# Miniprotein binders against q9h3h3: the designs that were tried, part 117

Target 1, 235 residues: q9h3h3
Amino acid sequence: EDGFTAEHLAAEAMAADMDPWLVFDARTTPATELDAWLAKYPPSQVTRYGDPGSPNSEPVGWIAVYGQGYSPNSGDVQGLQAAWEALQTSGRPITPGTLRQLAITHHVLSGKWLMHLAPGFKLDHAWAGIARAVVEGQLQVAKVSPRAKEGGRQVICVYTDDFTDRLGVLEADSAIRAAGIKCLLTYKPDVYTYLGIYRANRWHLCPTLYESRFQLGGSARGSRVLDRANNVELT
Below, E stands for the ipSAE of ESMFold2; O stands for the ipSAE of OpenDDE; V2 stands for 0.75 times the mean of E and O plus 0.25 times the DockQ between their complexes.

## First folded at step 9 (miniprotein)

Design MB13
Fold by ESMFold2-Fast, scan of step 9:
Structure MB13 (fold): chain B 235 residues (1-235), chain A 100 residues (1-100)
Amino acid sequence: as target 1 above (235 residues)
Amino acid sequence: SLKDELRELLEEIVELAEEALEAIKEGNLDEAKELIRRAIEIAERIIEELDDEEIKRRVELALYLLKMALRAIEWGDPKKAELILRWVIKLVRLLIEELK
């Protein structure tokens, strides 16, 4: 939340990444088993730290679905971080263009569409739709946060391989909309996450590259996508 | 004051975590685990005695991370424990600064 420091939120994210994940991996599991898995692990009921009354007795960091063709490539994150430290000490300007170039040089290209939803039926329904799209091959990989101890909104992350590939980013948006999702979506490159570009007081960089808004009164699969970095309508 | 006592306990957690990092770097994993257990005990005491929900929540995260670092050493991954302990030090130092 806004009441916590950026460092606290980053540490919570690191802990979630390091804790066990509940994964439906379509590369090794038949698609026919997905509905039973979704019924067993609805994200509104899976608890972050494990409660006696939840589906999990142990901590869960993320609930994820891997597509049949999913082939992860994280790039050279260590080289990216070393180059970032060198850039900061060099005195050279730190701009969106500089971070883009750093990401390309080190092949840290993945990014994600984010949606935030309150715990409940709508979250579980949205996640089921996204999970089915992943297993059917319209999306490559997605994850959703478990329910926090004190409640609050949960996040669904839908990944794309290359944040510089606008067509790929837009195709993922279209697939999300086709799954029945109507809420606001924001797109963030993983390079911003690895470099901690969510601190307002350092470089004044906006970590959101794209925003997608559902078009009310049009097709249920229609949306308007804005390139926030260049202030341009993409659709 | 209660604020001064809290700050002293938080500073002790930082010191123990820093000493645990040095113990890991020197290959003294048993010493590192003992130092982490002492830091856990202090964090648990703070949570038990403190009624400020925001500060309690932040100390609860530090406690969780300390327990993760301890398990990482026990499971044969001291490098992971080093990363986690650096986060503990950073978060607790930040909280100490806010209490000044």
Scores: ipSAE 0.523, ipTM 0.849, lowest interface PAE 1.7, mean pLDDT 87

Design MB14
Fold by ESMFold2-Fast, scan of step 9:
Structure MB14 (fold): chain B 235 residues (1-235), chain A 100 residues (1-100)
Amino acid sequence: as target 1 above (235 residues)
Amino acid sequence: SLKDELRELLEEIVELAEEALEAIKEGNLDEAKELIRRAIEIAERIIEELDDEEIKRRVELALYLLKMALRAIEYGDPKKAELILRWVIKLVRLLIEELK
């Protein structure tokens, strides 16, 4: 059961990545146009498959904002997938360490902070804050899922370029908090997404590396960050 | 039984998707598109006739992926279509196994 659920989620993610994206690209578009773009495409109203009455007439996989300095590097995803198939066939143990090594070997280093919010004002407001932080240069790239046909929560993904760079991951968390975000955040390396590591997975791996909780008052960072795999506080 | 009939239709989707993969590998893109269209027709029939919302949702994803594979070939990316078709085969085979 768990294996099928994980593969189904991986296939849905692949489809979303392959479908068209609605993009505000700060590398080519003036920052003054952002507020109008956000008003035109609120994520609570953009539908996954282009439902009648939504802002989109065609399927949308993701709504994204690219920062002025953004330089995408997906690494060798094909090499990663071939190596993953070989690893599974080999009978060798599948652990966070082996996945990390596979990611490094194939330069699949990006990762993301995730927040899950119900469709509505709170989602749209959180996305607007993140989008402004990206355009202003505090974050590099972010995307948000459109509203699914089945309903349910939507996800905002805030990317960092190297999941092995702990300081860079923590800097992104600080920038998210500075943008006014107070909900729970979890951090997931893209290698886990490409290989279908979700909550219910057949290898019993924790699907996220870090967890960030908002903290009022004396925290200079605005949050507590935990390494959930090792149960160690980082901040 | 109803489960046996559903399994037979799902097996036909897998066979058509496997034949489409071979057609792409051989450079016969027109044959691949026709095989994918036939798989789409079967998936659409299952969705129209099936009352089980859980199974229907799973077949709906396979149908969506089949349509994506067809568009990938139309837009000049047969390698993308191969990747998508491998996912279709995997997902449909998992559903067939659950129905046994």
Scores: ipSAE 0.537, ipTM 0.853, lowest interface PAE 1.6, mean pLDDT 87

Design MB15
Fold by ESMFold2-Fast, scan of step 9:
Structure MB15 (fold): chain B 235 residues (1-235), chain A 100 residues (1-100)
Amino acid sequence: as target 1 above (235 residues)
Amino acid sequence: SLKDELRELLEEIVELAEEALEAIKEGNLDEAKELIRRAIEIAERIIEELDDEEIKRRVELALYLLKMALRAIEHGDPKKAELILRWVIKLVRLLIEELK
């Protein structure tokens, strides 16, 4: 059963967050330097634990691009974790609505569109498109995982400030599509990440809130977006 | 039994990590670092001698976290080391339970 795998994934995520990040920060670095930075650190070549033959000899947790207007706000994560422990002990139902309420109470509102791609040219091209959209102000912040597992997929995360702001979530999807991204996207609120809601969790919750599929020909949006929790098509 | 020997070594890692956590709480950072170094040695020995790739990957993560905790203390952040050591204890205890 995948219970023990969930703890392993959570610990790997914590380690990645704690390890050094390669950051292009548009708040302090001219946009003209982005192309050289992307060429120096293609995510298919950057190794998670360092390799003298790669762009990095030391561990890298994430490769990130911060937009000019980016202002991080993680909310009260400690209060969220304490409230979560109390909720589990209470025996009350654990539902998407309950998690949403907890997130709002503790101001843990950020979320992210996720795309999983195999290491290679398609990943590097997708990341370059996303990074340019961030620097140009169409997206606020994004990061991509380095290459850790041989043959394993890497993830690009594109963040929004408030997962309860449906319009903002949909605007980010549109900007991702405008950047040329055609793969499946799923949206995960950070509250789910902090509370360890991954695939095969013990509450049988879907680990993502929204799903976006590319549409070819005649679509003004370029995508179909589904609200998985409420089973409602948004577009 | 090879499986019994593995469980004993994993239990020793948990014990050392718990002692290191207590040493940090008491402000004994040099003692905490030495306990973590001992846990690292055991984890490295398991990885070198073990053929089971799934168990090896789990021990490799615990080893990586132990090294992170050691660096956190060296760089003046014992609170970060406490958080990391609690994760080491959790992951190794889960692995021990699977081996029963």
Scores: ipSAE 0.596, ipTM 0.879, lowest interface PAE 1.4, mean pLDDT 87

Design MB16
Fold by ESMFold2-Fast, scan of step 9:
Structure MB16 (fold): chain B 235 residues (1-235), chain A 100 residues (1-100)
Amino acid sequence: as target 1 above (235 residues)
Amino acid sequence: SLKDELRELLEEIVELAEEALEAIKEGNLDEAKELIRRAIEIAERIIEELDDEEIKRRVELALYLLKMALRAIEKGDPKKAELILRWVIKLVRLLIEELK
């Protein structure tokens, strides 16, 4: 049952990646057009498969904002997958450390801060804040899922170039907090996504590396960032 | 039984998807599109006749992917269609196993 759930989720993710995206690209579009674009495509109203009553009549996989300096680098995903199959057949232990080594070897270094919010004003407001931070250059790129047919929570993904660069990961967290975001954030390296490491994985690995919780007082924009594996706060 | 008939229809979808994959490898894109259209018709008939909402949802994903593979060929991207068809075969085979 566990294996079927993972394959089904992976197939849905693949379909979303392959379907058309609604993109505000700050590399080619003036920043002055962002507010009108956000009003036209609020994530709580954009439907995954299209609906005459929504902003889109056709399917939308993701709603994304690209920063002015954004340059995508996915690394060698094919080499990563081949090495992953070899690792599984070798009988060697599958641990966070072996996955990290595989990611570094194949230059699959990107990762993302995730926040899950119910459809509505809070989601749309949070996305608008993130989108403005991207266009202003405080974040590199972000995307948000459209509304599913059955409802449920939507996800905002805020990407960083290198999950092994702790300072860069923490700088992105700070920029998210400065944009007014107060909800729980978790950080997932893209290598885990490519290898199908979700909540119910067969290796019993935690699917996220870091957790960020908003904290008032000692830092008005600060947060507590926790290493999930060791339960240790980052400096 | 009705369950046996459902498994036969699902296996036919797998066979059509496997034949479409082979047609793409041989460069026979028109044949691949026709095989995919036949798989789409079977999936649509299953959805129309089936009352089990959970199985219906799973067949709906397979149907969506089959339509996506067809569109990929129409847009000149047969490599994308190959990847999608492999996912269709995997998902439908998993459903067949659960129905045994």
Scores: ipSAE 0.593, ipTM 0.870, lowest interface PAE 1.4, mean pLDDT 87

Design MB17
Fold by ESMFold2-Fast, scan of step 9:
Structure MB17 (fold): chain B 235 residues (1-235), chain A 100 residues (1-100)
Amino acid sequence: as target 1 above (235 residues)
Amino acid sequence: SLKDELRELLEEIVELAEEALEAIKEGNLDEAKELIRRAIEIAERIIEELDDEEIKRRVELALYLLKMALRAIEAGDPWKAELILRWVIKLVRLLIEELK
């Protein structure tokens, strides 16, 4: 069932990306408006498909905050897709290294730190902290999923421009921790998302590159970061 | 059997979605919308009559995507509808294989 599960997850992700987003864009909206916007659209109350009892009557795919310096660059996704088809047809092993090379060649470099939290006060508080860090310039862009129909955990995604820039990835982790976040974080390059690399993928690849755990009293960074692919501690 | 009847209805959805893709390629957007509406009616009937929650949930996603494709055509974006319909075909075909 792994192939079916992965394709179902990919289709849900596509639908969320295509549905309307609720966006606070700091490039065009004053920072003073953020607190009112956060109060209007707490992610624990915004429903995926719309509900008269929620802040939204229409479907919402994502709730997002764009920083003042945010400049979207998705790279050459079309070229990436073509190269991916060629790789699969070639019979070559599909490995993290091969995917990294495809991503670099086609400039599909963005990635994200992921945190999963149950709907409620802790999720809304975590999102507010992340959103303020984005508007204040410590992070570039973030989004959070709306509440699912059947419940379950929601995800906060905090983006970086270049997953191959380890220092930049670690700086984003530090900024997340400085915002008061203490839960487990995992880092996923967007190339994995575009190519359908989820937890139940047919290539048996680990769907994330890095893992960050909160460190009580033992780290100036507030966390310990592990490289999952090489099983090496970075901090 | 009930599974054979379900499989036949799912195959009908695939056929309608494939015909809708061809209609879009030919510029026949009104025909494409009608084919999608027929696929929506079949998916809604499956959801109403089916007691299997996991299969129902998967058909609900296909239904949602069919409605999204219809809205995309109505909004003047048939290219978005093509992408969505290809996903409908893929998901429904996978479900048909699971039912064998």
Scores: ipSAE 0.547, ipTM 0.859, lowest interface PAE 1.6, mean pLDDT 87

Design MB18
Fold by ESMFold2-Fast, scan of step 9:
Structure MB18 (fold): chain B 235 residues (1-235), chain A 100 residues (1-100)
Amino acid sequence: as target 1 above (235 residues)
Amino acid sequence: SLKDELRELLEEIVELAEEALEAIKEGNLDEAKELIRRAIEIAERIIEELDDEEIKRRVELALYLLKMALRAIEAGDPYKAELILRWVIKLVRLLIEELK
């Protein structure tokens, strides 16, 4: 891992965000149409760059489901990036606390639970469960990556409005577990994404704020959640 | 010398992308599109001739972004093209440094 890997990941993320999305929007589409939409666009078959043999002939950046009550989060991303550049120029220490304060100041508060799954039945089943939870109102919004040309794991992202709201983050984890998801989950604030802070970053910051592990026969929540920044278990 | 030839072509892509950014700032969108098309041709040549799969994948991403920037200008969004071109310059500059 190096700076090149981080920049490459950031550029791929930007390209995916800018390409067309396949969206099921529960604000304008009846919930009864979800099952047909999921059958038409299983993530394991939708291709990133399009293919005549797949559900899409044109590029698809993301497959997304918007909940009925979903409202876009507002934030000053440009102001955040300008403040970040000024901070780097100042030579002052760059820490998780500094990033948290920049995020709060510019109201860039959203974050997401991430799960990485191999293409196939398990991915499609997990996505269908998440999508139903979004349409039923247990989650606000989610998206899943299409299949890359070279293969490899795909990612499901489940968003929350405010990464500083621990109860909201934990409620999303509970809803994901209730949907039957048992794999490792990691939570990343969007502020890290906008500033290009990935695993291989030059400031040696951990972009993961929370981690959730499934616990067989465990708590009522079905998982153990760890606050990675403060090394405190949240149950 | 093969690495020196590759670095020369990558530097040319950076120069064309930087000139395209200046053309966009000056409102010369037809000039910007032509400069981007020239950068696309160079990236396509690198991919066709290069056997290193890892370097090829990086150049393929830069090519994809160059095509996306061209489409953004054609769709009437030169600001989007400017953002994309800044990423092309960053990625190609980083690849050049790693080849030294």
Scores: ipSAE 0.581, ipTM 0.874, lowest interface PAE 1.2, mean pLDDT 87

Design MB19 (at its last look DockQ between E and O 0.43; V2 from the best seeds 0.55)
Fold by ESMFold2-Fast, scan of step 9:
Structure MB19 (fold): chain B 235 residues (1-235), chain A 100 residues (1-100)
Amino acid sequence: as target 1 above (235 residues)
Amino acid sequence: SLKDELRELLEEIVELAEEALEAIKEGNLDEAKELIRRAIEIAERIIEELDDEEIKRRVELALYLLKMALRAIEAGDPIKAELILRWVIKLVRLLIEELK
């Protein structure tokens, strides 16, 4: 509930988005070059602000892989922010449904599965699996944060086009699991990110829509997905 | 007091950033760069003299953004610089308010 902290995090995110990205773009680069690119830029070694001892001497905001069919659509983020300010001033109730409607009106539909991992082999291995799934066409696009500070976890973001398309969100989860990922995943619509919906927000909204846990138990593989807002098990 | 001195330096950063925005709007990019460089110098001095790690971290972000705005102008993207400078003004104003 610290507005200053929320603005600070938003500014850091903006700076990362504006700094150079290391991108493997499968729309223009042969898939055979991916393994060499992953070896050159392991996320546990790429530094946020550059270091002569790392793969990068200059700042890197994100490390990303774009799939062959990837077509970015960020929607009208400026219109969304203006409408959000008007909504807060209006005194109308702020609910998941109201935010969903704002997102639809302004075509801000993308969302992402998030996983947080400590720097090291497991992070690099998880990212390699995700990157291969993107290049092979099972996922559309993904990015991973560079190493920002000692002891801090890094985040892998796996995007889907439309957070209101539940089947598409679940298909992305299945593809992540098929890539060998076993850690906790949470799904967050980009509208929540743009509007500063984090844990302990002043509107007491769940900061994520879905939670995915790796399924263990005999022949069962894949994941158990929970709709966090409604507390309903989907799989 | 030490807080009053810090607030005055932060207010100077805001004023310089606002003047830089005006300079960009008028097409005076060389003036905008000089104003940003002056704001950078003040932020660097604050960081060197501050013992408060929390406040220092916030000023370090503002410094990083000021340098990013300067590079944006140098790269021929003054619109990007305007957006970044508005974030600098917002963050520094929030820090000033917290210090009251």
Scores: ipSAE 0.618, ipTM 0.889, lowest interface PAE 1.3, mean pLDDT 87
Fold by OpenDDE base, look of step 10:
Structure MB19 (fold): chain B 235 residues (1-235), chain A 100 residues (1-100)
Amino acid sequence: as target 1 above (235 residues)
Amino acid sequence: SLKDELRELLEEIVELAEEALEAIKEGNLDEAKELIRRAIEIAERIIEELDDEEIKRRVELALYLLKMALRAIEAGDPIKAELILRWVIKLVRLLIEELK
């Protein structure tokens, strides 16, 4: 794992969120144009800073696809942050339950399935499958990181509206698997990102709520989903 | 020492970012922008004078975020600016602690 601290990775992710995005919006663009767009902007070739010879000349933070039902709602992030600061000052114990309650109170409920893939055909193929699933309405929104200068793995993020809705989280996993994705998936609430809760945080909180492993043959869902907090299989 | 000077400059960035964050909360966006600009100038100076590539990369990230915070305010999104500034503060404080 690259020698960057969890905080540096988070800061880079924030920077990427603020840079321009390459977006296919199914609400305004015909689905028939998706294949051409995917061919124009394959994630393995799109570069973070717009390197010479890349499809993009300008910096790109993310490549994203918005489904027809996508509605951006970040909730009360400001209120969440204020409450989080107050909580830290209070010296009260901070638990996953505390974070869940904060998220609910401030309506910061979005979360995402994450998959990490090396640049290349497998990544581009996986992204194409996810993008189609979004455009077809099986998923609401997804994004993929562009290629970094140093190389390394790229991440595909598939969002759900509510990390507290276990069924919705599981349905998204099923849709991802149906799109042909077989790699390890981890699910992270966005609230953890907003609050700066990463691996090895001082509260010993695991930022990953769920893990999905592909399973051959047995389950109708094609995956085993583990609740990391409780160490219980949900499928 | 060069290390002490660097720490002092980094501490100044933290202070400016904290003050900018407070200014945003108070609705004084012009003050916030000025404070961020000053922090940017300090970060740029550090990068120009620093030979340590690892530390330089970390300061470059802070600089990038500061510029983003400024743009967020200019774009009428002070909430994003606050979020970014919190991260700047966190990152720079971590760096200061490591230089201790």
Scores: ipSAE 0.567, ipTM 0.873, lowest interface PAE 0.8, mean pLDDT 90
Fold by ESMFold2, look of step 10:
Structure MB19 (fold): chain B 235 residues (1-235), chain A 100 residues (1-100)
Amino acid sequence: as target 1 above (235 residues)
Amino acid sequence: SLKDELRELLEEIVELAEEALEAIKEGNLDEAKELIRRAIEIAERIIEELDDEEIKRRVELALYLLKMALRAIEAGDPIKAELILRWVIKLVRLLIEELK
């Protein structure tokens, strides 16, 4: 993983997005089937490319759970990407403010809390807790990466509808903590993902907007949330 | 030299992918599939003969994308194949530039 450039990481992410996903969709599947589905497809055993002995024989890009209230709206991603190309050729400065404005203009407002966990019981347990929270309505949609070819940490993504709505982002953090998750969480607006902007990008942009660190005594199980862009604590 | 041979093979992959893109735009899907298969064969040859793990990983990604584009055409989704082929071209050109 460490040898790839930002463009290669973006291409891997796009390939995963385009490959088939394993989806539990609460809008069309009874909630009573969730536990069996989780047992059949633990993220530590589902392989990216369908290795022998895994529960999947074909490639899997993502494992996802959609809540009953999930109403997808990606916004104007194609217009966002076109405006991004125009911005790059314009000579105008590329800053976090210009990315925020592009996202607002094109209604690409979703974002996600991220957690990175090694394959194994801890990952599978964390995913199960998140998936139940989605089906129960505390969260709307989440996904987890399958096991990579060379191993390494996997990622759980918990989505929110609007990265500019701090209350909604903090409520999702609280629901994640209520599911028993104590690890570091980082929040990334989807605009960075759709434009292929990762930490190793040529503009030195930081795509992490918020950090959440677990602490006792907060709302539900509590956390300390820092706004990385403005260097202020929100909690 | 080995670098010159690798660069020439990578340039051929780019040319085949560009031709496949044009074939798709013209509705010539059988031609596009054949061009993609030829690019796949070249990528597989590079991976077999190359010792550099960093370059191998980049060519392996390009190979996976080429196979994904072929499957997209076979599934009746040539627009998806166009998007994938543009990524193949971008990635392979970046690798060629690094091999000066």
Scores: ipSAE 0.622, ipTM 0.874, lowest interface PAE 1.2, mean pLDDT 88
ESMFold2 (binder alone), look of step 10: mean pLDDT 90; pTM 0.912

Design MB2
Fold by ESMFold2-Fast, scan of step 9:
Structure MB2 (fold): chain B 235 residues (1-235), chain A 100 residues (1-100)
Amino acid sequence: as target 1 above (235 residues)
Amino acid sequence: SLKDELRELLEEIVELAEEALEAIKEGNLDEAKELIRRAIEIAERIIEELDDEEIKRRVELALYLLKMALRAIEAGDPKKAELILRWVIKLVRLLIEALK
């Protein structure tokens, strides 16, 4: 059962990536236009498959904001997938360390902080805060899912260039917290997404590397960040 | 039985998708589009007649991907269509196995 569900989720993710995106690109668009764009395309109202009554009549896979310095680098995803197939065939142990090494070898280094919120004002407000942080240069790039036909939570993804750069990952967490975000955050390297590592995977791997919990009046950071695999506090 | 009829229709979708994938590899894009349109028609018939919401949801995704593959060929990206068709074959084969 879980195998069937995992493949379906992977296919839906691939379809969203391939469908058109609504993009605010700060590399080519003045920052003064952001507030109007956010008002036109609130994530709680943009529909995944289009609806004449919503801001979009056609399918939208993602709503994204690109920062002024954003330079996409996906690495060698094809080489990663071939090496993954070979690893599975080899009978060698599949661990976080072996996945990390495959990612480094093929330069598939990007990762993302994830937050899940119900459709509504709080989601739209959180997305607006993240989008402003991206345009102002505190974050590099972010995207948010449109509203699904059946409802349910939507996801905001805030990307970093290199999941092995712990300082960069922690700086992104700090910027998210400074934008007013108080919900649970989890960090997932894109290599896990490409290889289909989800919650109930056959490899018994934790699908995220880090979690961030909001702490009011705690540390100067406003959050506690944990390495989930090793159960070690990073802050 | 209805279950056997459903399995046969799903097997036809797989066969058409596999033939479309071969047609793309050979540069025969018009043939690939026709085969995809036939697979779309079968998927639409299944969805119209199904009462099982979970099976319907799985077939609806396959239908969406078939339409996406067709659009990819029309946009001049046959490599994208190949990737999508491999996902269609995988998902429909998993559904066929679940029905056995």
Scores: ipSAE 0.605, ipTM 0.883, lowest interface PAE 1.3, mean pLDDT 88

Design MB20
Fold by ESMFold2-Fast, scan of step 9:
Structure MB20 (fold): chain B 235 residues (1-235), chain A 100 residues (1-100)
Amino acid sequence: as target 1 above (235 residues)
Amino acid sequence: SLKDELRELLEEIVELAEEALEAIKEGNLDEAKELIRRAIEIAERIIEELDDEEIKRRVELALYLLKMALRAIEAGDPKKARLILRWVIKLVRLLIEELK
């Protein structure tokens, strides 16, 4: 059709994951070094494929910050993919409930809050706020995409360890807002990413579980969170 | 026609990638690298000569992945190269089908 196929988006994501990452790892690096690292690698200037005029001469897939307590657990992705193939051939209905159960069975529980921002000062400022929250322990891990060759919006991903833990997901939203972020946030489980379920998927599933919108009022750090499936406000 | 010529070039990329996959499986890494380099040359020629920005962008991704597979072999990770080549084959086949 018009635009990219799910396979094209998945291939771009795979390439980014396989390319080198620029990582500030708070498990091994003192927090006092963060500001210098952020100044050296602002996401609006780091290029996806490398450029002599940018901070990187070689390709960069992601710019990431790992918190001091961060312990990655991807679960059994291979088992998840095998079970997904079996589910598709079984004739059973493919629903959010069946995907949730596959994710739980195979311990593929992580998810992420996503924000999309144009390259520039506001992106770099937002990323610096998120990175500081990670290093200070309010968030566990985050990454931001480098600048694409053609331009366009960049994405900041803020991870939580369990998408089925609603309280944990909401706590991450609060920490993002406390960091000064005011843009729209959407929350997606990684199980949808591993199975190639994006906005335009053949099963007509909504990969977004939650939306967070900045709440204008007495507290600039407040937000309203919507459960997308039930159209119910949670905050 | 120009469209038929483009499809033939894309099909050759698929065939070279499939042969490279088999060469890696058999431990013939030098042969695999040469096959990948030939696929890269075809992709680069398509990008240089093609005016269609959407098709060009899709071939550019395939080219990037072919170069990544070549680097993976050079870095001593042929299993990574095989995974990447399977993605090249999938993406280029999808493009060929859309052009029919």
Scores: ipSAE 0.511, ipTM 0.847, lowest interface PAE 1.6, mean pLDDT 87

